# Designs tried in a protein design chat: VHH binders against NADH-quinone oxidoreductase subunit I 1 (nuoI1). Part 13

Target 1, 152 residues: NADH-quinone oxidoreductase subunit I 1 (nuoI1), of Koribacter versatilis (q1is57)
Amino acid sequence: MSIAPLLRKVFLIDLIKGLSITFKYQAPKDCQTEQYPQERPVITDRFRGQPMMKLGENGETLCIGCNLCALACPENLIAMKSDRDPVTKKKVMVTYVYDVSRCMFCGLCEEACPTQSLKLGTGYEMALYSREGMVLDRKVLEHRTAPEPYEK
Short names: E, the ipSAE of ESMFold2; O, the ipSAE of OpenDDE; V2, 0.75 times the mean of E and O plus 0.25 times the DockQ between their complexes.

## First folded at step 6 (VHH; framework vhh_8k46_1)

Design f5 (from b11 with E100T F101I; at its last look DockQ between E and O 0.04; V2 from the best seeds 0.00; counts 0 for: pae O 10.7 > 2, placed apart)
Fold by ESMFold2, look of step 6:
Formats: C-alpha cells, sequence, structure tokens
Structure f5 (fold): chain B 152 residues (1-152), chain A 122 residues (1-122)
C-alpha cells in the first residue's frame, strides 16, 4: 500500500513544489511586467483615454457648438455654452466643461461629434489630489497632447 | 483693479491705417476673450471684432471684414486692432472689452475700456 500521499501531506510536498515553481520566476530577466513609471506601455490608436479637443492648423476650434456630445453622454458630464454669430448665423462654442472624474470613457461623445473635434486621446495619467481639478475647461482640453509613442 | 487702456486713435486720411492697442491689467488676460466695439455720435454701440482667449478664432463685422485685423499678445496682456483702408464711416470711438460668456453681445462683456477716438477725414 502507498505511503506517498501521506508523505506529501506531512512534508507539505505539494506546497513546496508550488513555491519552487513561483520562486523560479523571481529572476529580474523573467519579469514580464512593465516597471511603471520608468517603463511605459505603448498605447494603441483605439485607446479611450483623457478627453481632448483637436484644433485646426491655425489653432482655431473645430467645435461648432452643436451640443451633441453632451446629449450622448450617459453621465451628463459635459456642458457647453454657445453664442450665435450675428453675421453668419452659425453657433460658436464659447465655454466647454468636461468632468473627467465621472467619465467612464465609453467614447459615445467622440462618436457623436460631427467635426471630430472632441476625442478621447491616449492620456492615461489623470490622477490628481483634488476633485475640482478633474473638471476640465476649454483651455485644458485644447492644450492636451497625447504622449509620444514609445520608440526603442 | 481691472483696467483696460485703449490707445492708438487719431486723425487719418481716407484709405489710411491706424493700429489700436488695448492694454489689460488686474485680471488673468489669458482667460478672457477680447472684443472691439465702436460708437459713432448719435448711434448705438456696434460690434467690430472679437478674438478668443488663445487667438485661434477671430471674428469681424461685415463692414470691416478684410480691412481690419484683430490680434492679441498674451505675453504683453494686449489686444490689437489693425485698421487698414479706413473710410469716413469708420469714424467713431472705439472701445475694447473683455468677457468670458459671449463674443458678440456687448451687454455680456465683463470689463470695458475708456475708448479711443478714430476720425477719418480729408
Amino acid sequence: as target 1 above (152 residues)
Amino acid sequence: AVQLQASGGGFVQPGGSLRLSCAASGFTFDDYAMGWFRQAPGKEREFVSAIDWSGGNTYYADSVKGRFTISRDNSKNTVYLQMNSLRAEDTATYYCAAGTISLFKSEEYDYWGQGTQVTVSS
């Protein structure tokens, strides 16, 4: 009859074998993780990160003040105020507020934008010490830039 | 204390040019849109030109489009109105204004300058 199951139980053989397996992968050369912040991930074009507003070549806003992004947002975290140009009769966006603290990064606002002005960029480093800093205005949204792709 | 100081007005011949300046102090200039308005004697104040906080978007009344150019220098807290091809109809007191809510409605601007007189006559 076999004593092998008992010996494994008494000497914790299965536990030791498990510990041995995990210990073999402790060498730094076997580390598969990214060592943030010195190593940073490559972010794909499809990533839904911190919102930004694209500007034209001359720094002009591409937003037409349609409010479609605010209507599309399930969290209702976007607010804008537009003014109507008395000459052209077109709406002009004046103020824009985006509350990133409540944003779920769904991309519905980006899809709703007819001029592709609002975009969820590649920025993922959004932590702040205050909630009020998470409410982005037009100036912040227009100055946001995506991180440069990592190059080896 | 908020202050908008307009300057650069004067007498000029038709077809001439003037450059108006409006120096701002007492507030964060970079956060405000700037506008120029004018008022001829016996007329209501009318919109001339506006520029957003960054300078990327500029707006002009039909009567001045192509002749006037608005610009701003946020390092000097100053907005400019370059007026070319001046006509007698451009004779008025020109006022600069700063606001955050509207670009075109004078009643919605927060701060106003004292004005500078522009007179176009032969």
Scores: ipSAE 0.171, ipTM 0.557, lowest interface PAE 5.4, mean pLDDT 81
Fold by OpenDDE, look of step 6:
Structure f5 (fold): chain B 152 residues (1-152), chain A 122 residues (1-122)
Amino acid sequence: as target 1 above (152 residues)
Amino acid sequence: AVQLQASGGGFVQPGGSLRLSCAASGFTFDDYAMGWFRQAPGKEREFVSAIDWSGGNTYYADSVKGRFTISRDNSKNTVYLQMNSLRAEDTATYYCAAGTISLFKSEEYDYWGQGTQVTVSS
C-alpha cells in the first residue's frame, strides 16, 4: 500500500486544498456583497415594499371601498370602512388604516385590489425607532413618497 | 355639536386599577378610530392607546402595553380604557380623541374631549 495516502492525511492536503479554494473565492473581485448603505441594491419592479395608494390621473382615489384588500390580509392589518355617497349612491371608502409595522409584505392585499389602487412599492427603507407612525391612513398612503435614504 | 365626554379618572394607589370611559356624540362614531392620550405636568402629550373603528385592531404605547386595554362599544358610542397595575408615572390628564387617519399622531385626530385626571399616588 502506498504511503502516499497516509502522507496526504498527515499533511492535511485535502484540507489545505479546500481552504485554498475557499480563500480564492474571498478575493475582492469575486465578492458580490453590497456594502449598504454606500451601495444600495437594485430594486426590481416586482419588489414588495412600501405600501401606497395610487391615484388616478386627476388625483382621484382609485379605491372603491370594496374591502377586499383587508380580507386578503393574513395579518388583518388593514381596516377600512366604506359608505354610500349620499349623492351618487356609489360605495366609497370612508376610512382606511394600514398597519405597516405588522406587514410581512406578502402582496396579497395588492393582488386583491380590483382597481390596483393599493400597491406595494419599491421603497424598503421604512425603519423607525418606534412603532409610532407606522399606522398609515389613506392620506399618508396616497401621498407617500419614496423613503429617504438612510445615511449613517 | 361634537362632544367627547371622558370619565372614570381619579385617585388610585400604585398597583390599582381605573377604567376610563369616553362617550361620543355629534358625529358618526363608527367612522372613527378612537384614541387615548395623556399629558403629565411639564411633559408633552403622549399617545397611550388607540382602537380602530371596528375594534378589530388595538394599539398601545410601550409604556402601557400589557397593563392597559382599550375597547369600544359602537352601539353605545363609547370607548373604554381599562388601566391595570397603575404606576406613579401614569399620573396625567387623559384625553379621549377621535380620528380617521394615523392613530399615533395627536395632530391627526379630529376631535378631542375634555381631560380626565388620573393620579396614582401612595
Scores: ipSAE 0.006, ipTM 0.228, lowest interface PAE 10.7, mean pLDDT 86
ESMFold2 (binder alone), look of step 6: mean pLDDT 81; pTM 0.798

Design f6 (from b11 with D31Y; at its last look DockQ between E and O 0.02; V2 from the best seeds 0.00; counts 0 for: pae E 8.2 > 2, placed apart)
Fold by OpenDDE, look of step 6:
Structure f6 (fold): chain B 152 residues (1-152), chain A 122 residues (1-122)
Amino acid sequence: as target 1 above (152 residues)
Amino acid sequence: AVQLQASGGGFVQPGGSLRLSCAASGFTFDYYAMGWFRQAPGKEREFVSAIDWSGGNTYYADSVKGRFTISRDNSKNTVYLQMNSLRAEDTATYYCAAGEFSLFKSEEYDYWGQGTQVTVSS
């Protein structure tokens, strides 16, 4: 019986080899992890994040109150109320609610929007300590820009 | 013309069950949340239950939770309220309502049906 295997066990050679490999890959040069929030990820234009409503060039709503976004939402987190404009007799959106707390950011609502009013933006820092701020109304959605960056 | 026709009310003993139905017409049913309200004599109209357009979310007043179940069939343009374990305090005229958005406040509903009387008495 070769003493070699026993010695290998006694000296934990395989363990040491394993550990050496593990530690080798822990070298900073091999680290692929972004150190958030110091290092923020590069977000692509197609990223589905913070919901917002785009406005026209004059600040007018692009929403036509068609409710297609709400219907497209698998989570049913969008609700709106529409009314008929007394002058133009056109259907207009009056109230809009988007519960972002239940959103899975699938983008179906965005795709369903015929006027491209509803957009999932590139913002992703939407975490709150309470759900109170996660039910977004029309005012919030229309005025959303880049989220406030989280600072540790 | 928008119509909400409620039915299913009647007399029942305490502990009994009733199923209310509300048939809707004159509007795009699956665009609207549907709600049930009730009004007892001498009391204000109060929220009972509501269901969103898809039926995915249901809401109940605390007083009816666990006893009442709201459902809808969009293919039939009908909303239902299954009322179990009825109590004397459930006696009221029940109203079906349709709203595009709000679920809990009567003022936010756009269309109202005729009331159906529910009387729970021994």
Scores: ipSAE 0.015, ipTM 0.267, lowest interface PAE 8.0, mean pLDDT 86
Fold by ESMFold2, look of step 6:
Structure f6 (fold): chain B 152 residues (1-152), chain A 122 residues (1-122)
Amino acid sequence: as target 1 above (152 residues)
Amino acid sequence: AVQLQASGGGFVQPGGSLRLSCAASGFTFDYYAMGWFRQAPGKEREFVSAIDWSGGNTYYADSVKGRFTISRDNSKNTVYLQMNSLRAEDTATYYCAAGEFSLFKSEEYDYWGQGTQVTVSS
């Protein structure tokens, strides 16, 4: 039994050594984390964030009312209603509901869409105080705005 | 309170033109589809034209296709119906309506204007 291990236990040397390492990394230059919201990550094209519905070049709706996105969703959080154009007799999507509160951002609905209308965009700031605000309709999905650029 | 005020109607000879306007207030105009319907005396209200929220999709009844043009100005909260080559059969009260992306059926529009009379006769 040596005295060195005992002294380290009595004086809490291992604890102090650990604290000194933590203290050494307190300098702001050694911070490895992103300091939200002043620093924001660069979001890749493949990011699966806030859902949106893309519009065509002339602002027309690309959705054809096929319901494939709703069938692909494992959480069954998508609902839509279609109607027929009295002139062309083609389906036209009328209402579209996306419940983001239950969305796990898997991207299966995006992959199922044949016209590439539905997309999981780059928005990641989705917190709200109410569940009702998490249920998105066609208006919100088609009017989705890009995230504001970060400013220091 | 939601208001839709239609104007621009009047008496016009066959082949003439009119431009109807429908000014909207009390709701977020750029989130709504707008439509025009007409009703002649003793007849049911019929669909004339519709335009989606962005103006990218426009729709017309077969009877007015090529003669009427619908447009909207979201900065003025106004939808327009340019009526050219008017015929006696176009005589009716024209109503504007706003709905949450409902385009074709009158039952699916939420807000309605008072209407403006268009009379086409020689």
Scores: ipSAE 0.016, ipTM 0.346, lowest interface PAE 8.2, mean pLDDT 79
ESMFold2 (binder alone), look of step 6: mean pLDDT 80; pTM 0.797

## First folded at step 8 (VHH; framework vhh_8k46_1)

Design m1 (from f1 with D30S K65E; at its last look DockQ between E and O 0.02; V2 from the best seeds 0.00; counts 0 for: pae E 6.2 > 2, placed apart)
Fold by OpenDDE, look of step 8:
Formats: C-alpha cells, sequence, structure tokens
Structure m1 (fold): chain B 152 residues (1-152), chain A 122 residues (1-122)
C-alpha cells in the first residue's frame, strides 16, 4: 500500500495531471486574453484614462485655479498658474499643464478637484511615438476628443 | 529690454562636466518656462531641456536624459544646466530660451539668449 505513493512520485503522476490541466485550459475557448484591437475591453464609467477638463454648459471653464489637483499628484506632473480677475477678484486659472507621459492614472487629481473640472475619461488609446504630444495644456484638455480607435 | 545671458560654456574632455547658467532680465522670470537648446555645426537646433515656472517639472531630450539636470532659481532670475558625463556629440552652441508655456519646440519660446559654446574633445 505504501508503494503507491512512491510509484506516483516515480511516474510523476501529479505533475502530469497538473500539466494536463494547464494544457487543457490553453484552448482558445478558455483564453482570457482580449485580442486587441479586434477585441476591445469593456470600459466602465469609473475607468481612469485620458485626462480632460469638463466645461460648463456655456463652454466656460469649471476650473477655479485652486491648484489642489497639482498638489494631489504624486508624480507632480501638473503645473498651473493662477491669477486674480481684475473685475471679480476671483482666482482664475491662466495656464495649465498635464504631462500624461508620467501619469499613473491614480485619479488623485480628479478627486482633489472641488469643481470636478478635471476628469480622467474612458479613453485609453493614447499611445504616441514621442513624448512631445503627451504634455497637454488647458486647450488640449478642454477640447480633447476621444482618441481615434486603432483599427487593424 | 528682455535679456538672456548664458554663460558657463567651454572646453571639456569626454566624461567631464560643465554647468551652464542663464541670467534673465526684462520680464517676469517666474511666469516663464525656461529651456535650453543646442545647435551643432551643420545641424538643426535641437531641444535639450526645459523647466516649468516653479521648477516642479523638468524635461529632457532622450540624448541627455540622466546626464543633464536643469534647475532654476527664481530669486536670481537664473536657469542652470548641469551637464555631466559629456560626450563628443554634446558639442554645440547652447542657447537659453524663455516662453510662457514652451517645451520641446523652439517656436514655442518667446525670448532667446546668445549662444554659449560647449566643446567636448579629447
Amino acid sequence: as target 1 above (152 residues)
Amino acid sequence: AVQLQASGGGFVQPGGSLRLSCAASGFTFSDYYMGWFRQAPGKEREFVSAIDWSGGNTYYADSVEGRFTISRDNSKNTVYLQMNSLRAEDTATYYCAAGEFSLFKSEEYDYWGQGTQVTVSS
């Protein structure tokens, strides 16, 4: 009776069984890998992707130049300048820079935004051949359209 | 009048170091990105490095990444470029530039200084 375990070891039965199971699930029907771009992932509303700035109903900026998003960014990839409006005396955003090439898409900047102006959208096809196009200013962020889907 | 005065160039052996400085005047220094460009003989002017208003973000060309360090002192209206591990291919005239929002493209910069020559040779 005690020989059975030894025989199992000698013949590597458990290994073979394991391998058999592993190989069984290598069938295409059991493949969990999405074949991009033919198979695209289902993107949820909570997906953190392409940064953008939401505009008000009249196309006005919702950014109040508070700099909280920049401070919240662990990568320090957000830089902005603010000034006081000479008439309203309110702080306003003048310049905004977002280096998406260094973004880890954590969403802290979005969470920090009191007006929900800054949003990580659902776009994920942001690949470029150069870093130059990855540094985004307010114009790009406010008017950024969804990336053109890659088709192959 | 706007002035950008670059200094610190010179002759150095391969592997050596230089520190460039650019003193700015005639504009609100802290409102501008500062950049360094270089131009070798017979070549186009190319981006080297840039730094944002406060110094919180720095940018480098791939060819100098890890070797060059850009910094600024807004209290002195000066931008610096520490160049380490210099190579022969770094030989060029280096230019300091300023722009409100400018990074990789020379046309984005509003003001330019006179060039300072850097020569790396054995």
Scores: ipSAE 0.020, ipTM 0.398, lowest interface PAE 4.6, mean pLDDT 88
Fold by ESMFold2, look of step 8:
Structure m1 (fold): chain B 152 residues (1-152), chain A 122 residues (1-122)
Amino acid sequence: as target 1 above (152 residues)
Amino acid sequence: AVQLQASGGGFVQPGGSLRLSCAASGFTFSDYYMGWFRQAPGKEREFVSAIDWSGGNTYYADSVEGRFTISRDNSKNTVYLQMNSLRAEDTATYYCAAGEFSLFKSEEYDYWGQGTQVTVSS
């Protein structure tokens, strides 16, 4: 006499039990996900996000035009041009192009930079309407500021 | 139309000082590098000084290092060249120029002023 399995099938007991489980987890306290944009993650200093170029205390560029970041990039998305300063005879970075659309955020360019000028910052909100806007020039990179820390 | 108007030139005795000004219009001044060049009669135009868009980096020719000071005021769309300890060799027409990422070479600059005459004579 095994009528119980049939009754469970006819009355959809397993379906109701499943629905009750999912309904039970509808309470906000049981939510395991961050509810973007009202809830945002805390971003550490080592996060590899939006590229930026740090400036010195006097607003001077720290980049020495060594091209090591371009050589380190596996996607070959970095290009720069440099000239020599007639007084110091040192290379001076003139133009810098960073194609963020192809960037995999590996951090190899940051590791290669000897002056710690190029950095993958903490910004993660990078959506744009155009691919052309994803090609960053020196002005954009040098003026990028760290995003305000997210507070819990 | 883009205009660069240089002014402040004149006659001065050796060891004297002049301050050149270059007023810009017709473009977004804060997006441009500014430079000063000079050309003496019968000579080629030579680099004097340059300043980046923020004023954080300044550059000078060997012949003027320590005597000339470049500065800019982005609120007034003006670049300045303070020339101290002037010498007879500094006599030339001084031109201001603007370019997006331009430093030492005149070919790199997109816009040019009409120039102002500086004459250092004893």
Scores: ipSAE 0.134, ipTM 0.513, lowest interface PAE 6.2, mean pLDDT 80
ESMFold2 (binder alone), look of step 8: mean pLDDT 80; pTM 0.801

Design m2 (from f1 with D30S K65E E108R; at its last look DockQ between E and O 0.04; V2 from the best seeds 0.00; counts 0 for: pae E 8.4 > 2, placed apart)
Fold by OpenDDE, look of step 8:
Structure m2 (fold): chain B 152 residues (1-152), chain A 122 residues (1-122)
Amino acid sequence: as target 1 above (152 residues)
Amino acid sequence: AVQLQASGGGFVQPGGSLRLSCAASGFTFSDYYMGWFRQAPGKEREFVSAIDWSGGNTYYADSVEGRFTISRDNSKNTVYLQMNSLRAEDTATYYCAAGEFSLFKSERYDYWGQGTQVTVSS
């Protein structure tokens, strides 16, 4: 039996080697952690963040009140009321509510929207000190500006 | 005229239960969130619970979560608040409110009922 393997075990050579590698990559230059808010993540167009409703070119709603987004939501956090326009006989959305506090940002609601009215935007700085502001209504969804960036 | 008539308040010992009811009239009940708020003497009115249009979603203040249960019967235009395991700090005047799409903010509720007093005391 080669004494070498035993010696390696006794002196924990492999452990030390492992630890040395681990510690080597603890150098700041090798740090992969973004130092928010000094370092902000690069947000892509596919990012699923703050929900919003896109408006048409003339500011009209693109929502047709179909309720597909609500049905697609696994968290059941979307509720809406629709009615038929007495003149056009078209179904129209009257009221819309989105509880973002319960959202897991899966994007199913966005995918379900046939008119692409509902979209998860790129806003991610949605933190509040209470849930009070996390229930978004139609007005907020259609007109809400991007979240205010957090500053130190 | 819009009316919200709350009832069911009273005196109860700590650990006891009460069930509040709020009968609504004068508006399309099923188009509104229904909420309960409470106000203790010297304190601001605070959110207690809310329920969405269909009853599919319910919301509670942290202080009442697990103890209170909100429900509604749209056929009766009534919202209920089952209050279990009542505590002294639950003592307040409770108000029923209706809002089209509001939940936690009292200013977003459109209609308010008269308060019903709940007193929890040994």
Scores: ipSAE 0.015, ipTM 0.303, lowest interface PAE 8.1, mean pLDDT 87
Fold by ESMFold2, look of step 8:
Structure m2 (fold): chain B 152 residues (1-152), chain A 122 residues (1-122)
Amino acid sequence: as target 1 above (152 residues)
Amino acid sequence: AVQLQASGGGFVQPGGSLRLSCAASGFTFSDYYMGWFRQAPGKEREFVSAIDWSGGNTYYADSVEGRFTISRDNSKNTVYLQMNSLRAEDTATYYCAAGEFSLFKSERYDYWGQGTQVTVSS
């Protein structure tokens, strides 16, 4: 009940003290935010972004049709169909479907791939106006941009 | 209307060369695997060659490997089969086909051409 606590509350000393702290940090050198899209982050080569399928040097698929990526996916968003090569008698991948809309970017499919054909690339700008574009087929996956090397 | 028009067949001496072409219309050519099959009189239709949608992967029957080359031009909606070192046993009607779900089994292809006769005379 003393006069000092009352005067402090009436004149809003704590509010003024708080405002002075925020004023102290107004200098542009103290800005911690990235000003997207004018400032864009440097993406590391280990980033788990947009899925892609790597091709060999001659444009041949590296996928061997093992289905291990589909089995490893916790969301079961990968499906593939295979056919048997009459010369080698082993499976050849024909169709491949990846539903990015349900992808949690865990990287388990990438780690399961024995030929390192499937990779989560560095692309992070994935917004679309519809869900239908989020279901990727083999054609889209094989034409994705390779990851950029990390350079600071 | 879907059409596959095969052409380029004819008569050729053993050891000669022919180039077959198959022009496609009425569907999205770049989404389909293309294949060539052949059928000799009195024989069942057999697989010859196949190519994926981009042209990066090609497949051949054991009897034609090293002699035949398949290619495609998605801008012209056309698939080609270059046949070199032809033999008498290559005499057959050659059919082109398009499919989404199979490369090697004829019963699984969606669309078929009318065929082009290739005759290798001894």
Scores: ipSAE 0.015, ipTM 0.392, lowest interface PAE 8.4, mean pLDDT 79
ESMFold2 (binder alone), look of step 8: mean pLDDT 80; pTM 0.800

Design m3 (from f1 with D30S D52S N57D K65E E108K; at its last look DockQ between E and O 0.03; V2 from the best seeds 0.00; counts 0 for: pae E 12.6 > 2, placed apart)
Fold by ESMFold2, look of step 8:
Structure m3 (fold): chain B 152 residues (1-152), chain A 122 residues (1-122)
Amino acid sequence: as target 1 above (152 residues)
Amino acid sequence: AVQLQASGGGFVQPGGSLRLSCAASGFTFSDYYMGWFRQAPGKEREFVSAISWSGGDTYYADSVEGRFTISRDNSKNTVYLQMNSLRAEDTATYYCAAGEFSLFKSEKYDYWGQGTQVTVSS
């Protein structure tokens, strides 16, 4: 009967070996993580980040007031109000509200938009000290710009 | 406190007309979609009609299209449902509801009234 397996259990030799392995990776050259905020990831165009509303080439809204984005949202965080222009009898979007605080960035609202007006942009730095700033209105959404890409 | 008060129900002969009113208070009426639902005894609540915040768009269930007309008066904070050519099948308790995000599904309306009974019998 060998006592070596018992001694390894009593003295926690496997635990010490594990700690030794992790300790040798403490050198900064072996760090695999990006050290936010000094190092930041490169974000692709398909990233689903902060919402924005695209405008046409003449600055006109592309939204037609269809409410499809609100219906597609699983968290029901989009609210819009529309009415008809009495001259043209076309629906016009009047008010648009997007509550980003509960957004899970699923992209279903983007997929539902027939004019591609609503887009999840590349912004990911959106922490605030209050929830009220997380409720975006039409002006914020239409004039939001994508953050400049990080370059070393 | 939010309050939706439905009125105008009653007894009517088949083929007759009634006009339902729903007076609202405790919220900004012009910011809400308004809807009417009905529930017959032993049945689930069903959609009847809805109207956009300005009155620009109106919606009706297939069973009432052409017979019922919904309207609203934002100066009086009131929604109306004009019911014409009433049938025995229209007998139910009619509820008004207010919601910001959805027109058609009862689960998504935020505020509900107490209802008014409409009875159509010969």
Scores: ipSAE 0.000, ipTM 0.178, lowest interface PAE 12.6, mean pLDDT 78
Fold by OpenDDE, look of step 8:
Structure m3 (fold): chain B 152 residues (1-152), chain A 122 residues (1-122)
Amino acid sequence: as target 1 above (152 residues)
Amino acid sequence: AVQLQASGGGFVQPGGSLRLSCAASGFTFSDYYMGWFRQAPGKEREFVSAISWSGGDTYYADSVEGRFTISRDNSKNTVYLQMNSLRAEDTATYYCAAGEFSLFKSEKYDYWGQGTQVTVSS
């Protein structure tokens, strides 16, 4: 048995070599991690982020109060109530609640929406210090402005 | 005890304006939709307007759309109905109501105030 292999084991040469390689790639130039907020990710159109409700061309709601989005949500974080307009006899959404704090951004609710009213937008800067404010109602969903960019 | 006190009714000429107020007490005001209903003599009580918890959503009967404006001040536990361009057909007793998720149907509202009379006449 060549003494050489034993010596290599004793001195952990292979381990040291491995570690050296690992540490070599720890250089900042080799870092693949985006340094938020200085480096922001490129957001694509398919990104599933901040939920929103699209409005019609005249600012009218596209929601027909069908509740399909709520039923499609595996987390059951959508609650809505609908009623019928006594004059038009059309079903209308009365209230809409989206708890974004429990959202896993799966997009099932968006897919379930027959009018494409509900959409997961490209906004991702939704962090708050508390859960307060993460329960979104119709007003927030329809009129929410783009998130303010976080600056460190 | 829950109380809804409506005020601001009165006599006005056609084309005139009135502002109704309803002061609420005895419940968490911000947790409820607030609505206005009216009942004219010989007619059924009808929906006039409603406003959501934060005031973000407002609803109006077709007959009052564009003329009436509902608003609320949660800091004062008060809901308002600004009535402009009043017509003779707006003559009724107006009622303030509170409901958690109610809108068009009176049966959905949990609390009701005393009526305030609005009379539109030349």
Scores: ipSAE 0.017, ipTM 0.281, lowest interface PAE 7.8, mean pLDDT 86
ESMFold2 (binder alone), look of step 8: mean pLDDT 79; pTM 0.788

Design m4 (from f1 with D30S S54Y K65E E108R; at its last look DockQ between E and O 0.02; V2 from the best seeds 0.00; counts 0 for: pae E 8.1 > 2, placed apart)
Fold by OpenDDE, look of step 8:
Structure m4 (fold): chain B 152 residues (1-152), chain A 122 residues (1-122)
Amino acid sequence: as target 1 above (152 residues)
Amino acid sequence: AVQLQASGGGFVQPGGSLRLSCAASGFTFSDYYMGWFRQAPGKEREFVSAIDWYGGNTYYADSVEGRFTISRDNSKNTVYLQMNSLRAEDTATYYCAAGEFSLFKSERYDYWGQGTQVTVSS
C-alpha cells in the first residue's frame, strides 16, 4: 500500500485543496451574482418578459382573433373572444385577457401568433403586492408602458 | 334593464355547504366574465371567485381556493358558486357581478346584483 494515499487522507489534502479553490472564488471580483437593483441584468431581444400586443403603424391591432395563442398556452392563462366584423366579414378579436400571474414565460403563445401581435417583451420588473394587477386585458397589453424600474 | 339576481344564501353550520346562483338578464351573458364578491360587516368588499366567458378558466381567492367552485351555464344565463367546507369567516353578503375584462378588481365589473346573505354559525 503506497503510503502516499494514506497520508493524503490523514492530512485531508484533497479537502484542503477543494476548500482553497472554493475560497479563492469567494472574492467579490469573482462573484457572478448580479446585485439587483444596483446591478441590472443585460436584457436581450429574445428575453421573455412582460407580455404585450404590438400595434400596426397606424395604431391598429395586429391580432386577428385566431385564438392560437390561447390554445398554445400550457397554463391556459389566455382567454379571448372573437367575432366577425359586420362590414369586412373578417374575424376580429373582441376581448382578450392574459393572466401573467400564472405565466411561466415559455413563449409558446408568442410563437403561435401568426401576425406576431403577441410578444413577450423585455420588461421584467412585474412584481406586485397583489394578484389583482396581474390580469392584463387588451387595453393594458396594447398600451402598457414599460414598468417603472425599481430603485433602492 | 340589466339584472343580476342572486339566490341560495342562508344559514349553515361550519363545515356545511351552500350553492349560490345568479341569474342574469338584460345583457349578452356570454360576453362577460362573471364574478362573486363578498362583504362582511365592517369589512371591504373582497373578491371571491370569477369565471371566464365560457367556463374555460376559473379564479379563486386564496381564502376559498379548494373549497369553492364557480361554474356557469350560458344556456341559462346563470353563474353558480358551490361553497363547501364553509367557515365562520365566510359569513358575508355575497354579490354577483358581471365584467367584460375583469377578474379581481371590483371597480372593473360593470353590473352588480343584489346581495345574498350567507351566515356560517354553529
Scores: ipSAE 0.015, ipTM 0.314, lowest interface PAE 6.3, mean pLDDT 87
Fold by ESMFold2, look of step 8:
Structure m4 (fold): chain B 152 residues (1-152), chain A 122 residues (1-122)
Amino acid sequence: as target 1 above (152 residues)
Amino acid sequence: AVQLQASGGGFVQPGGSLRLSCAASGFTFSDYYMGWFRQAPGKEREFVSAIDWYGGNTYYADSVEGRFTISRDNSKNTVYLQMNSLRAEDTATYYCAAGEFSLFKSERYDYWGQGTQVTVSS
């Protein structure tokens, strides 16, 4: 028998109340999001980002060609080829391919590496226009540098 | 066109030194392993030395380890072989080669230079 519920529906009182609440929170000081790319997150040292291969103090490759990282990868996105040094009879890694497009950044390859040559670094800006560019070779992995830390 | 021009060969006395150079053109030099091979008359071509794309890894045959030094200058597209303490058995034609995927096997190198003669004799 009350007309009040109908009047509220006709005049859209609930909609107006909702709009006033959202309008109240439009002030820039109430924005809780990080506005990429002008604001970038602080990345911790334990972050598992873009893969890289560390080099020794003299720029030599630390990888010994063991293939353990490829065996540990659940997505099977790592492939390597090695040759045997005729003098030392030890394997030498010649080619290394890492397909970042399907990488889930689990870190199992890093954990499997006996020389800690393969590392998931702190880089997170990996977008490319093609899938082919997401396949990293040895040269790219060995010459990657850590990104500059963002200071707010 | 791809060209590898080796130079620096010559006649030298035993115990002497010689520096070979190999200038490259027609390809992206920094993408290639560079190697040196030698062939004495009547013998098979044998591996001497190899160097990776930026010089971080170098490789040598057992017979030349400690006497020869390979280096490269990617800004000049040139690979060098410094040959010290030369012996008579080092007499051969020295060839430079470039390959993406090979280090020790001559059949796996894609591009070859014309060679430079090194003669070690009294």
Scores: ipSAE 0.033, ipTM 0.407, lowest interface PAE 8.1, mean pLDDT 80
ESMFold2 (binder alone), look of step 8: mean pLDDT 80; pTM 0.800

